# VH-VL binders against q9h9l3, part 71

Target 1, 176 residues: q9h9l3
Amino acid sequence: PRKMVAIDCEMVGTGPKGHVSSLARCSIVNYNGDVLYDEYILPPCHIVDYRTRWSGIRKQHMVNATPFKIARGQILKILTGKIVVGHAIHNDFKALQYFHPKSLTRDTSHIPPLNRKADCPENATMSLKHLTKKLLNRDIQVGKSGHSSVEDAQATMELYKLVEVEWEEHLARNPP

## First folded at step 3 (VH-VL)

Design Fh1 (framework fv_fezakinumab)
Fold by ESMFold2-Fast, scan of step 3:
Structure Fh1 (fold): chain C 176 residues (1-176), chain A 121 residues (1-121), chain B 111 residues (1-111)
Amino acid sequence: as target 1 above (176 residues)
Amino acid sequence: QVQLVQSGAEVKKPGASVKVSCKASGYTFTGYYMHWVRQAPGQGLEWVGWINPKSGGTFYAQKFRGRVTMTRDTSISTAYMELSRLRSDDTAVYYCAREGRYYDSSGFDLWGRGTLVTVSS
Amino acid sequence: QAVLTQPPSVSGAPGQRVTISCTGSSSNIGAGYDVHWYQQLPGTAPKLLIYGNSNRPSGVPDRFSGSKSGTSASLAITGLQAEDEADYYCQSYDSSLSGYVFGGGTQLTVL
C-alpha cells in the first residue's frame, strides 16, 4: 500500500509591498489525522505582511521558527514517495519550491465526485471551509485569529477519504 | 449580500482632482486587499494600485505614482481612490475590486459596478 | 501596451469550441504566478471566470476551462452560446513591475 499524507501551508507576504507569498508554517498529517510535522518557518526574506487573518502568523511565531532551507529539507523527506493530499495544493508546492509527481498528488479542490457529493457543479472550485461544512458538518477556519494549518490538513485528509475508493479507481483507469 | 458600492459619476476639468469611494458590505473589510482598476472607453483593463485595509499600506502602478492616493476608513468599511492633476486621457470607468484569499485565489473575486470619471474642458 | 498578449478578437458559431491565448514572459506567468480570467459583458463590470490557472468560481459552467504552460495560459470555451459574447481578459502578477498586469482583452463574437 502506498503511504498517504495531507499537507497545508500558511504563507506570509514578502518582497515589494508583500506581494510575494513565502512559506511561514507547514502542517503534515498521516492518513488517520495524526500530526507528522507542524513548524513555523522563517522566510529568507523580510516579512512585509503577516496576512494574520488567514495565516494565523504573528511576529512572535518567527522568534524560534525553523529557517526555510532546514524546514524544506525536513518536509521533502516526509513527502517524497508518498501520495500527498491537499486543497489547492499547487500553492503549497509553489511555496515549498518543490515538484511532486502528479501521479502521487491529490487535490481536493479538483475532484469532481467530491463536488457532486457537496451539491456543487462538477468542476467548480469550492473552498476547503465550504466542502468541510457541507460534507463533514464541521466548521473550520472560524474567527479572526487566522487558520490552523493542522485543522486544515486534517479536514483535507477526511474529505479525500470520502471519495478515496472511487477516485483511486478512476486514476488507475485514467492515469494522469 | 457581499457587495462593493461605488460613488456616482463625475465630470471634471483638466487639472482638477477626483475622489471615488467604494463601500464594502457582507464580508470582513480588513480581511482582503482592495484594488483599483480603470478602463478607458472602448479600451482594456488597467491596474492602478492596491490598499491593505487592515494596515492602510498602499502600492501604486508606476504610471500613477505621484498622482494617485488610496485611503480607507475602517469604521465605515469604505475605500477611496483620489486621482489628481486630471488629464483628458484619465477619462475612464474606475472599478474597485477585492482580491480573493491567497489560500484559494488571488484573483479579483468581487467588483464594484464602476464609477465613470469624465475629464473634459 | 498591455504586458500580457491576447488576440484582439475570436469568433465561433453556437456549439463550437474557441480558445483564447494569453502570452506572458519570465517575470510573470513564466515566474510561476497564477493566471486569472475575467468575463465582461457589455456595460457591466468584469466578473471572475477562472482563478488560479484552472479553477472555476461557484456558478461558472464547466464548459469554461483554463490551463497554463510555461509563459502562456489559455481559456477554452466549449459548447459556445450566444450569451458568451463578451470581452475576456487574462491577468497575472509581474515581479519586475511589482504589480498586477492584464492582457489587452479578446472580444468573442458568436456568429
Scores: ipSAE 0.000, ipTM 0.449, lowest interface PAE 18.7, mean pLDDT 87
Fold by OpenDDE, second read of step 4:
Structure Fh1 (fold): chain C 176 residues (1-176), chain A 121 residues (1-121), chain B 111 residues (1-111)
Amino acid sequence: as target 1 above (176 residues)
Amino acid sequence: QVQLVQSGAEVKKPGASVKVSCKASGYTFTGYYMHWVRQAPGQGLEWVGWINPKSGGTFYAQKFRGRVTMTRDTSISTAYMELSRLRSDDTAVYYCAREGRYYDSSGFDLWGRGTLVTVSS
Amino acid sequence: QAVLTQPPSVSGAPGQRVTISCTGSSSNIGAGYDVHWYQQLPGTAPKLLIYGNSNRPSGVPDRFSGSKSGTSASLAITGLQAEDEADYYCQSYDSSLSGYVFGGGTQLTVL
């Protein structure tokens, strides 16, 4: 079987009024939750809104941040050939300006069995925090210091593991 | 009454297979994940895996993958655990256990009485 | 061999307070996963005693309490009674094993 990794990205606001989401941190963990990548990333455009309360990103984190183009190359190298697990992962890929093959992508925000186990509507989009608490009995994204992309990536992977066998069989029978 | 009723004791030879049943009553069978846990004589509890009774989806502990098969019959609210290629160290009481669905009922909140499976030559 | 480590046995006299420890690691209790506790009376199936680290299901006396800190959890029993003689198991989830895990169990003897 293919190796599996989970990814989570934090974004800051760039462009007019900070409405453009730009990659500012990316974390990648392996199947066991070991960190493979965790870097602050410098957007190519001026940061207007750090979105600190959500992203956890502060101005000081950008001082020695990895330039976007370099970081993107590093990240893509890790993702290539892997099954990539994420939550609402389309946002991460968009920020990376990269799209992973759909057949090798697992989005925990769109896995009905996860919602079912969490006693949520199967077609609803639930937050990572809610699913993690409900299914893993673990609190993430606590406090007001912002999210930890490492923690989020780890949680995402653990959520997927709960339904991995079932979901992989489903996908085998019903390829995207 | 909310309960899980398991099948009777089994005696098997090494290499054989055993299938244990667990019938649920008093609650919506498809609404709760069903787990299987075993306990060797005089030993502790060991998690085997779970099944989603609604979808039939399963997830097994790594130790049992390839040898265990969990199924269910929703028409009779019954879960099954089949263990193949039995060996002596598979001798244990096998429990089915319901996982609580809500925050105020997490953990395995309902247990069957257990099924003794003895593997001996 | 169990992922979660418990003392094999504890004992106490009626009316005393006893504690049962459950030591995990960074991949289970230390990772923030909740701990559940089960009581298993002789010759019976386990019964949920504590869920979510410190919550008691209905019917469980307040003599039983649970706590969690760091990579460990603890079950405390106050006012020990003869009927408390049983095996006690802690349970959590382990990310490295991708599965539910139990402690080795603790046999509580009431003297």
Scores: ipSAE 0.006, ipTM 0.558, lowest interface PAE 10.2, mean pLDDT 91

Design Fh10 (framework fv_fezakinumab)
Fold by ESMFold2-Fast, scan of step 3:
Structure Fh10 (fold): chain C 176 residues (1-176), chain A 121 residues (1-121), chain B 111 residues (1-111)
Amino acid sequence: as target 1 above (176 residues)
Amino acid sequence: QVQLVQSGAEVKKPGASVKVSCKASGYTFTGYYMHWVRQAPGQGLEWVGWINPNSGGTFYAQKFRGRVTMTRDTSISTAYMELSRLRSDDTAVYYCAREGRYYDSSGFDLWGRGTLVTVSS
Amino acid sequence: QAVLTQPPSVSGAPGQRVTISCTGSSSNIGAGYDVHWYQQLPGTAPKLLIYGNSNRPSGVPDRFSGSKSGTSASLAITGLQAEDEADYYCQSYDSSLSGWVFGGGTQLTVL
């Protein structure tokens, strides 16, 4: 274990009926919330559903977007060997076709003390929007124009920092 | 100036514990991970573990788990490494070292001068 | 394998070029982790010489350079000077150990 970063990815629908989630944007921030990476990414398959209300991706963003294979290499270089924080992060790793070590992964949708601080059941899966509003008193993912993956990654890092001491001690005593 | 100042040399008997300090100055102590690295006389560098001074979170090399404890005191910008159940082969110079900024894979860019710990009967 | 392999010693005359190798495996350098190099003068703490495979910290002369290929990295020193006589260590991260690993060190002698 080494440095800590937070990641948030946006996916578009590809494949039959747009049911396959393909990476279309990735944002990575450092511990202080500074942006390390933020690129639109061109999926190798035809986009059938931009899912714009949630992803914020439009056809114009795909012009000159970084091809998936190249973007993946850049992203994995940043993530490898670092503690990676995300929300429902298995979806991001799946879109990246990447397996990050469980010992270095922190998923803010599955941290019981974080839910406890938000007055939510410890084993419930709470949305990033809800936890951010409850614990940081900030509204994210507002409106109909799509989410900002930079904003989401920054919020995710700040949420993790609220429980970092307690959770790292728990993981040290109970290694995954 | 940016520096790490370590505590003085220690002589300990086998079975004892030693606690080495590392005082940071000239930068934001909580902004950088702190590592501990040791070097036995005439030997190479061996990584012991890290502490996040902001959170207090720690991670130790497998060889030292159960014997090493890393802590910090943010009010005086000081990191500590305590090694228990000392053996003669724990005789080494112990360094604290700052890991560079999160964003650039920057290696250990600032080192203390080292603390010699001698374990002898 | 977690330990990085370096030659125990290298030597050269003033003005010459020397190269120090650092061989890893698929769990560290081969996995894409960056390689850092340290210079340790006798009786002193290590000093960061090269970070992130090929970058020099402020104050390190450009006669020191680093490179990485596959599972190995290399430190090159050109225009060798007497003051370069020191131990040199490579370092990377190892994913199987979830920790930092160093090479065994290379003693450079300037003849």
Scores: ipSAE 0.000, ipTM 0.479, lowest interface PAE 17.0, mean pLDDT 87
Fold by OpenDDE, second read of step 4:
Structure Fh10 (fold): chain C 176 residues (1-176), chain A 121 residues (1-121), chain B 111 residues (1-111)
Amino acid sequence: as target 1 above (176 residues)
Amino acid sequence: QVQLVQSGAEVKKPGASVKVSCKASGYTFTGYYMHWVRQAPGQGLEWVGWINPNSGGTFYAQKFRGRVTMTRDTSISTAYMELSRLRSDDTAVYYCAREGRYYDSSGFDLWGRGTLVTVSS
Amino acid sequence: QAVLTQPPSVSGAPGQRVTISCTGSSSNIGAGYDVHWYQQLPGTAPKLLIYGNSNRPSGVPDRFSGSKSGTSASLAITGLQAEDEADYYCQSYDSSLSGWVFGGGTQLTVL
């Protein structure tokens, strides 16, 4: 079976008025939740908004941050050939300026069986925080310190594991 | 004991290269950035760059880009700094110093004893 | 010529209070980056004295204190002792240089 990893990224605001989401942290965990990668990343453009309330990113985190191009190479090396699990993962890939094959991508924000298990509408987009609370009885993204991409990646993997067998079978029958 | 042990003094000719090692012990090598700082005789401290032992990522001061290469061997918890195209003004004591990866504003809390590199014709 | 400016030397008698200033700019201290301080005894490697503007590592006496305001920082030493004779360096990060920067150093003499 193909190896599986979960990814979560934190983004800061760059460009005009900070409306461009730029990668500032990336965390990757394996199937067991072990951290394979966790680095602060320096965007190529000037940071206008750290979005600290949400991202958890502060100015001092960028002091020794890995330059984007270097980090991107490291991350892609890890992701290549893997099934990549994430939540609303299109945002992560966009910020990473990399798009993983759809057939090897698992987005927990678009898995109907997962929503069903959480007593949510199957076609609704639920937050990672909500699903984690409902299905794992765990609180994430609490407080005012911002998100933890490691915690979010781990939660995402755990959520997927709940429906892995069913969903993988579905995908095998209905390839994207 | 938590410490950084650096390689011995070096004497080089102008144009040569020097590679200084820094072996970490007593702590998780990959948990800290490794910085290099040099100090010319009777002068102040000058930051050279850092390496992330976990990822291998590096970042160098603009002054040294193109001449400095920082590497690490995680199997022996050792960081290396290589400086090429040496000139007389590269004569200095070179220090390795760690900085926590996961702590805010931790400073360089552990230093090696320094390695004297002398460049003379 | 250092990015951070320190007085070349300061002196004081035992028991006195001395201060060492560190003047930066809008691209380093003024940009919100923390200031660290190092003590370097003669013939030894630098030692972290203050981190994060005002925090003391374990083993550093409370007679050492740091502060930061605007584009400048300051190291204060109370109850000056003979063993405090050393060079002191401030450190911060400079966004314009994309790198760590040190002050020129201050030589403290205990009279």
Scores: ipSAE 0.034, ipTM 0.631, lowest interface PAE 5.1, mean pLDDT 92

Design Fh11 (framework fv_fezakinumab)
Fold by ESMFold2-Fast, scan of step 3:
Structure Fh11 (fold): chain C 176 residues (1-176), chain A 121 residues (1-121), chain B 111 residues (1-111)
Amino acid sequence: as target 1 above (176 residues)
Amino acid sequence: QVQLVQSGAEVKKPGASVKVSCKASGYTFTGYYMHWVRQAPGQGLEWVGWINPNSGYTFYAQKFRGRVTMTRDTSISTAYMELSRLRSDDTAVYYCAREGRYYDSSGFDLWGRGTLVTVSS
Amino acid sequence: QAVLTQPPSVSGAPGQRVTISCTGSSSNIGAGYDVHWYQQLPGTAPKLLIYGNSNRPSGVPDRFSGSKSGTSASLAITGLQAEDEADYYCQSYDSSLSGYVFGGGTQLTVL
């Protein structure tokens, strides 16, 4: 048995026209939804676009933010060897410049039974907001001030718990 | 000089609390995790927990949850570890230690000299 | 009890080679977590000797080396000197405990 955590990252735009996604906040929660990590993270490159409508990140958050290399080390120590749950989690891993084993990764945007329970097409990539409303009867990402990565990580863990037994059995029979 | 300076030895009775301080100098206090490690007389090293001095966020080893509290004061670059409901088997040298900046792999690269806490009646 | 297993003692003569083992499990060293080594001279705080399995901090002689394989790690000391007499501790991270773990320590005696 391995411990399980859920992660959600917020990215800001760096590089030409802000097209590069750089890590600017990371939240990690345990199986019960308790916060293990929640920090603003300073990208090594100039921030062109804060993407505040989605990220919730503003210039003031960067003043005391943890530098990327330090934050990355802290985060990887928490993730390594654990089952990591996320939503469209490859974007989080890309921003962390990290490879997590597929056998230990659970992506709630690509779990067909979860979509089925939400009365959505099994192969569609549904948003975290939609799945949380349909299956948990809870509104997340409310308003225009940006998302809470803590709230998103907590919702993601709860969504996974709805299909955990069925999906772990599927993965045991069909290893990634 | 990069260093961690800890408070002096304490003698406590069972049931009391102790608060050990660790003052950092010569580096950016908020840029590194601070760990607490203890060592009972003639015994090995035991990890207690860590604090992120930037955020104040803490994580404790399961054995100490409910009895240990870690805090910091960024204005004086000082970390604290408070252990409550002391028992005789809490008698140990308590160390603070900084987690280094080695990319993708870090050990505890800077240690305080330790604070002896003796719990006796 | 210590989570990582080390022999309680090891001994050698000046100029010889000694090796100290550190045995873990699938939740720590076997899960891919790095191993760090600390030297503790009598009456002093531990000092980082090896980090990230095999790297030496500035000031640590090259006669100290670390290695890792499977669920175990080893610290090798060549050209043993009287000044090496100390306790040595391995350390890693354990995913099942979500915390840092130490070996029980090895007392090195220089004969």
Scores: ipSAE 0.007, ipTM 0.498, lowest interface PAE 14.6, mean pLDDT 87

Design Fh12 (framework fv_fezakinumab)
Fold by ESMFold2-Fast, scan of step 3:
Structure Fh12 (fold): chain C 176 residues (1-176), chain A 121 residues (1-121), chain B 111 residues (1-111)
Amino acid sequence: as target 1 above (176 residues)
Amino acid sequence: QVQLVQSGAEVKKPGASVKVSCKASGYTFTGYYMHWVRQAPGQGLEWVGWINPNSGGTFYAQKFRGRVTMTRDTSISTAYMELSRLRSDDTAVYYCAREGRYYDSSYFDLWGRGTLVTVSS
Amino acid sequence: QAVLTQPPSVSGAPGQRVTISCTGSSSNIGAGYDVHWYQQLPGTAPKLLIYGNSNRPSGVPDRFSGSKSGTSASLAITGLQAEDEADYYCQSYDSSLSGYVFGGGTQLTVL
C-alpha cells in the first residue's frame, strides 16, 4: 500500500493575550485510520489561552505532556518520506516549524475535485466539518468540549480517499 | 500606501550591536509575518529570520542564532532586528520584507528600501 | 555561498527573449518547494516578480513568466526592454537547512 498518513494538530494561545498559536496536541493516522501518534505537547512558552472550546485542551493535559522539541522529532520521523494529508495543513506544518515537500503534501482544503463532489465552488475554502458532513454523512467537531484531532485526522484521510485516484492522476500530469 | 519604512544608515565598530527598525503602514501589521534579509555589497540575498508581529514569536537562520534578536512594537506597527557582536562580514544592506503566502509556500511580497550597516575599524 | 545556482549574467537585445535558470537539489526545488522570483533594479530593494512558480502579482507584465520542472526553475522574459536591466533572484525553501534560500543572482544586460 501507499505510504500515506493524515495529520491534525491542536494549538493553544501563548504570548501576549494568547495571540500566538503553539502546538499542544498532534494526531497522525495511517491510510486505514489507525492511530500512529497521538500526544499532548508542552509548548516552550507559557500558555495564556487554552482555547478549550476548539482545541479540547485543558490544564490537566499538560501534566506529563511531551516537550515540543522531543515531540517534533518523533512527528518528523513519521512524516518524512510519506505522503501527508491534512486540512489547511500549512497551519500544522507552521506550528511544527517544518516544511514538507509539496509533491508529497495533500491539502483537502485545496483540492478542487473534492469541493466539486460537495457541490461547492472549486476555489472556495470549505471547513473540514462541512466537507465531512456533505461527503461522508458524518458529524465531527460536535459540542462545546473541543475538537478531537484523532477524529479530524481520520475524517481528513477518508475525504482524501474519495478523490485519491483522480487527484494523484492530476498531480502526475500537472506536477508543481 | 502599503509600505515598509526602515531606519537610516548606521556605522558601527567591530564588537558593537546595531538595531534596525521597520515601520509598516497601509495594512494590518499583525496579519503578516515579517522577515529580514541582508545583502552584502555586490553580493546576493541572504535570509536572516522572521517574526510574527501578532505573537512576537521568532525563528532565526542557523548562522545567526545567538547573535540576532527580532522584536516588534504593535502600538507603532514597527519591527526591529538587533544584531550583536558585529564583524566586518556583517557589512550589508538589511531589508525587512512582508511574507506573502501561496498555499504552504512563503515569498516576500513587500520590501523596505533597506538599511545600510557598515562595520569598520 | 548561494544554495540555488543561477548563471551570473545574461544579455539580449531589445525585443528578444532571454531565460534565466535556477538549479536546486533534492532538499529544495527537487523536494517540491515552490520557486519565487525577484527583480532588483540598480540601487533599489528587490521587488516580487513571480510567486508560486508561475503566478504574476498585479502590475507585472505578462512578458515575465515562470516555470518549474524537477530540480530546476526558469524565468522567461520576452519582448526585452531597456528597463528590464536588473539583477534577478530565485528563492525557495530548503528542508535540510530549515530556511529560505536564494539563488546567487543573474545580472541582465540589455544591449
Scores: ipSAE 0.000, ipTM 0.476, lowest interface PAE 16.7, mean pLDDT 88

Design Fh13 (framework fv_fezakinumab)
Fold by ESMFold2-Fast, scan of step 3:
Structure Fh13 (fold): chain C 176 residues (1-176), chain A 121 residues (1-121), chain B 111 residues (1-111)
Amino acid sequence: as target 1 above (176 residues)
Amino acid sequence: QVQLVQSGAEVKKPGASVKVSCKASGYTFTGYYMHWVRQAPGQGLEWVGWINPNSGGTFYAQKFRGRVTMTRDTSISTAYMELSRLRSDDTAVYYCARGRYYDSSGYFDLWGRGTLVTVSS
Amino acid sequence: QAVLTQPPSVSGAPGQRVTISCTGSSSNIGAGYDVHWYQQLPGTAPKLLIYGNSNRPSGVPDRFSGSKSGTSASLAITGLQAEDEADYYCQSYDSSLSGYVFGGGTQLTVL
């Protein structure tokens, strides 16, 4: 079977008024939820806004973080040729400056059967926190100190596994 | 089983160096930072530094800069801490501890049992 | 001296509630960095008790709870038991030191 991983990235604000989203952490887990990669990433630009309440990133994490170009190379080696699962994954790929094939991409924010199982409108974009609580009975992203990209990647993989058979069959009949 | 196994107790003379090992098992070694924390007899915990096993990058507390070196060997999932120019006040139990990025604040969810380093004069 | 301030000792009888304070400054807890708590039984390594201000790892009873306000944090232990007798350490991060910092530790005595 094709190898599958789940990814979640955290971004900080760079550029004017911190409006540019730059990669500052990336976590990748395998099908069973084991961590394959998790490290802080130093953006090439000055960080204006850590966005700590959401990203969980603080100045302490940047002291010896892996430079963006090196981290990107490591991450892409893991993702290449694999099915990659994420939630609103276009944001992660944008931060990585990377184009993953649509045929190998699974976005848990855009899977109608998953929303149906959560008793939500099929075409709505539901948060990872909401879907995880409804379908896995787990609270993630608790508190106000920021999100854990490891926790988010693990939850994302578990959510995808709930609809994997149905969704893979759908994609085989309706290629993207 | 997820665990950190440390090397045995060491007795050193002032001016010598000591190298403590910490072997990880049951998890992806390169997925977490490895921290070193020491505790002098009857005293509190003191953070020494960390190594990122994936990159080999390190950061040391100011007090130990110039005397401590952290390394790792990914082929055997083992981290090392070497402390040089030992003084009697370096006598302590040295712990390795896994850094959890779970909440983005840095905490230690898995600890080795500690290695007692005694600096005799 | 420890960067975070804890009382050296606290005591209580079985079934009672005790609280252990952890006082920081504007460069650590006051800067918004999370507080974590560790329990150390005599002769053992520290064990994670509370992380991210108020979260419990699996296996930690709900009798243990954490909170944070301003530059300080507190660990509360309800329904105190003899087995809770241990040293307790708070831990955070300090931006001025660019490093992890611990409280001086609090020895809890049960009866």
Scores: ipSAE 0.000, ipTM 0.470, lowest interface PAE 18.2, mean pLDDT 87

Design Fh14 (framework fv_fezakinumab)
Fold by ESMFold2-Fast, scan of step 3:
Structure Fh14 (fold): chain C 176 residues (1-176), chain A 119 residues (1-119), chain B 111 residues (1-111)
Amino acid sequence: as target 1 above (176 residues)
Amino acid sequence: QVQLVQSGAEVKKPGASVKVSCKASGYTFTGYYMHWVRQAPGQGLEWVGWINPNSGGTFYAQKFRGRVTMTRDTSISTAYMELSRLRSDDTAVYYCARSGRYYDYFDLWGRGTLVTVSS
Amino acid sequence: QAVLTQPPSVSGAPGQRVTISCTGSSSNIGAGYDVHWYQQLPGTAPKLLIYGNSNRPSGVPDRFSGSKSGTSASLAITGLQAEDEADYYCQSYDSSLSGYVFGGGTQLTVL
């Protein structure tokens, strides 16, 4: 198996009017979709908006949640030196306050061959839900109680695997 | 196989406490929330509360706050619901049921534990 | 009292179509929360029949279907069979209660 993982994070609103996105859950899966990490994470700042409809996070999930500094250390240990796959992954890295090398980052929202397979414009940013439905014939993010970051990470890995060979070849010829 | 196995029927006197168990098998116990739902004889379903087996965090319906306690033991993949200060109208079948952490539906149910509260 | 409203009973003959309604309010179905349906055969635990308004779990035949509009949802059963005789419950989430809510249940009788 390759040294590759997929990540998806859920964020809550902190700061003025809840406009700052703070990490509140992180899920990481391996190449086969097995869960390597899945924890609720306690932000260091007061939560103003749980964004529950999308995040699935409620204040009770913060009971026994892993404090941000500890969770960040655990997560970075898993990510460092690996190829990390995500969807609109810059948001996840921003929430983690982490820089991951572009050469080891794969963002399924910015892979033209993936959009082409879904009959979408190559340079459009398509949602994870749309790509997963079109290419894997699978509904994710079902219901109004919030998204599952495990489900999203698993879907993201499966989407990447559809274009992995051709995209890795492209990156080798055209380094970022 | 994926299943939830509950403890046997209980008969209690008013004012007593009852503790029902629910043993999970065939899946990752800490990957799903465990809910408790009750059904009085000839009546409908009523949600009692949930526990997150991973963290031990709980949330209870307002009607049961102060009387219900949910716990779990991850070493034996078992969830517990303890209801105290029992009344005759607590007579019901108590089900444990599983939900995904971000999903609001119950995809796996135990067979139920009948709790009878009578003098 | 149940938070979601269902008719207490419905009946039909074999091969017919029956529909069971589930009516909520602005804090649950009207707030956009999904509706799920459970089938309870006599003496058994409820079984998930429909989730996320219209999705069927593996093993549920396609003659069962769900729909949702506004503050209400419906379960439709086509090609009614004797084995469908059961209680049916709708379920959603209520934001004002921060909890899970059920309908009162509908007893289906196959004539």
Scores: ipSAE 0.000, ipTM 0.478, lowest interface PAE 13.4, mean pLDDT 88

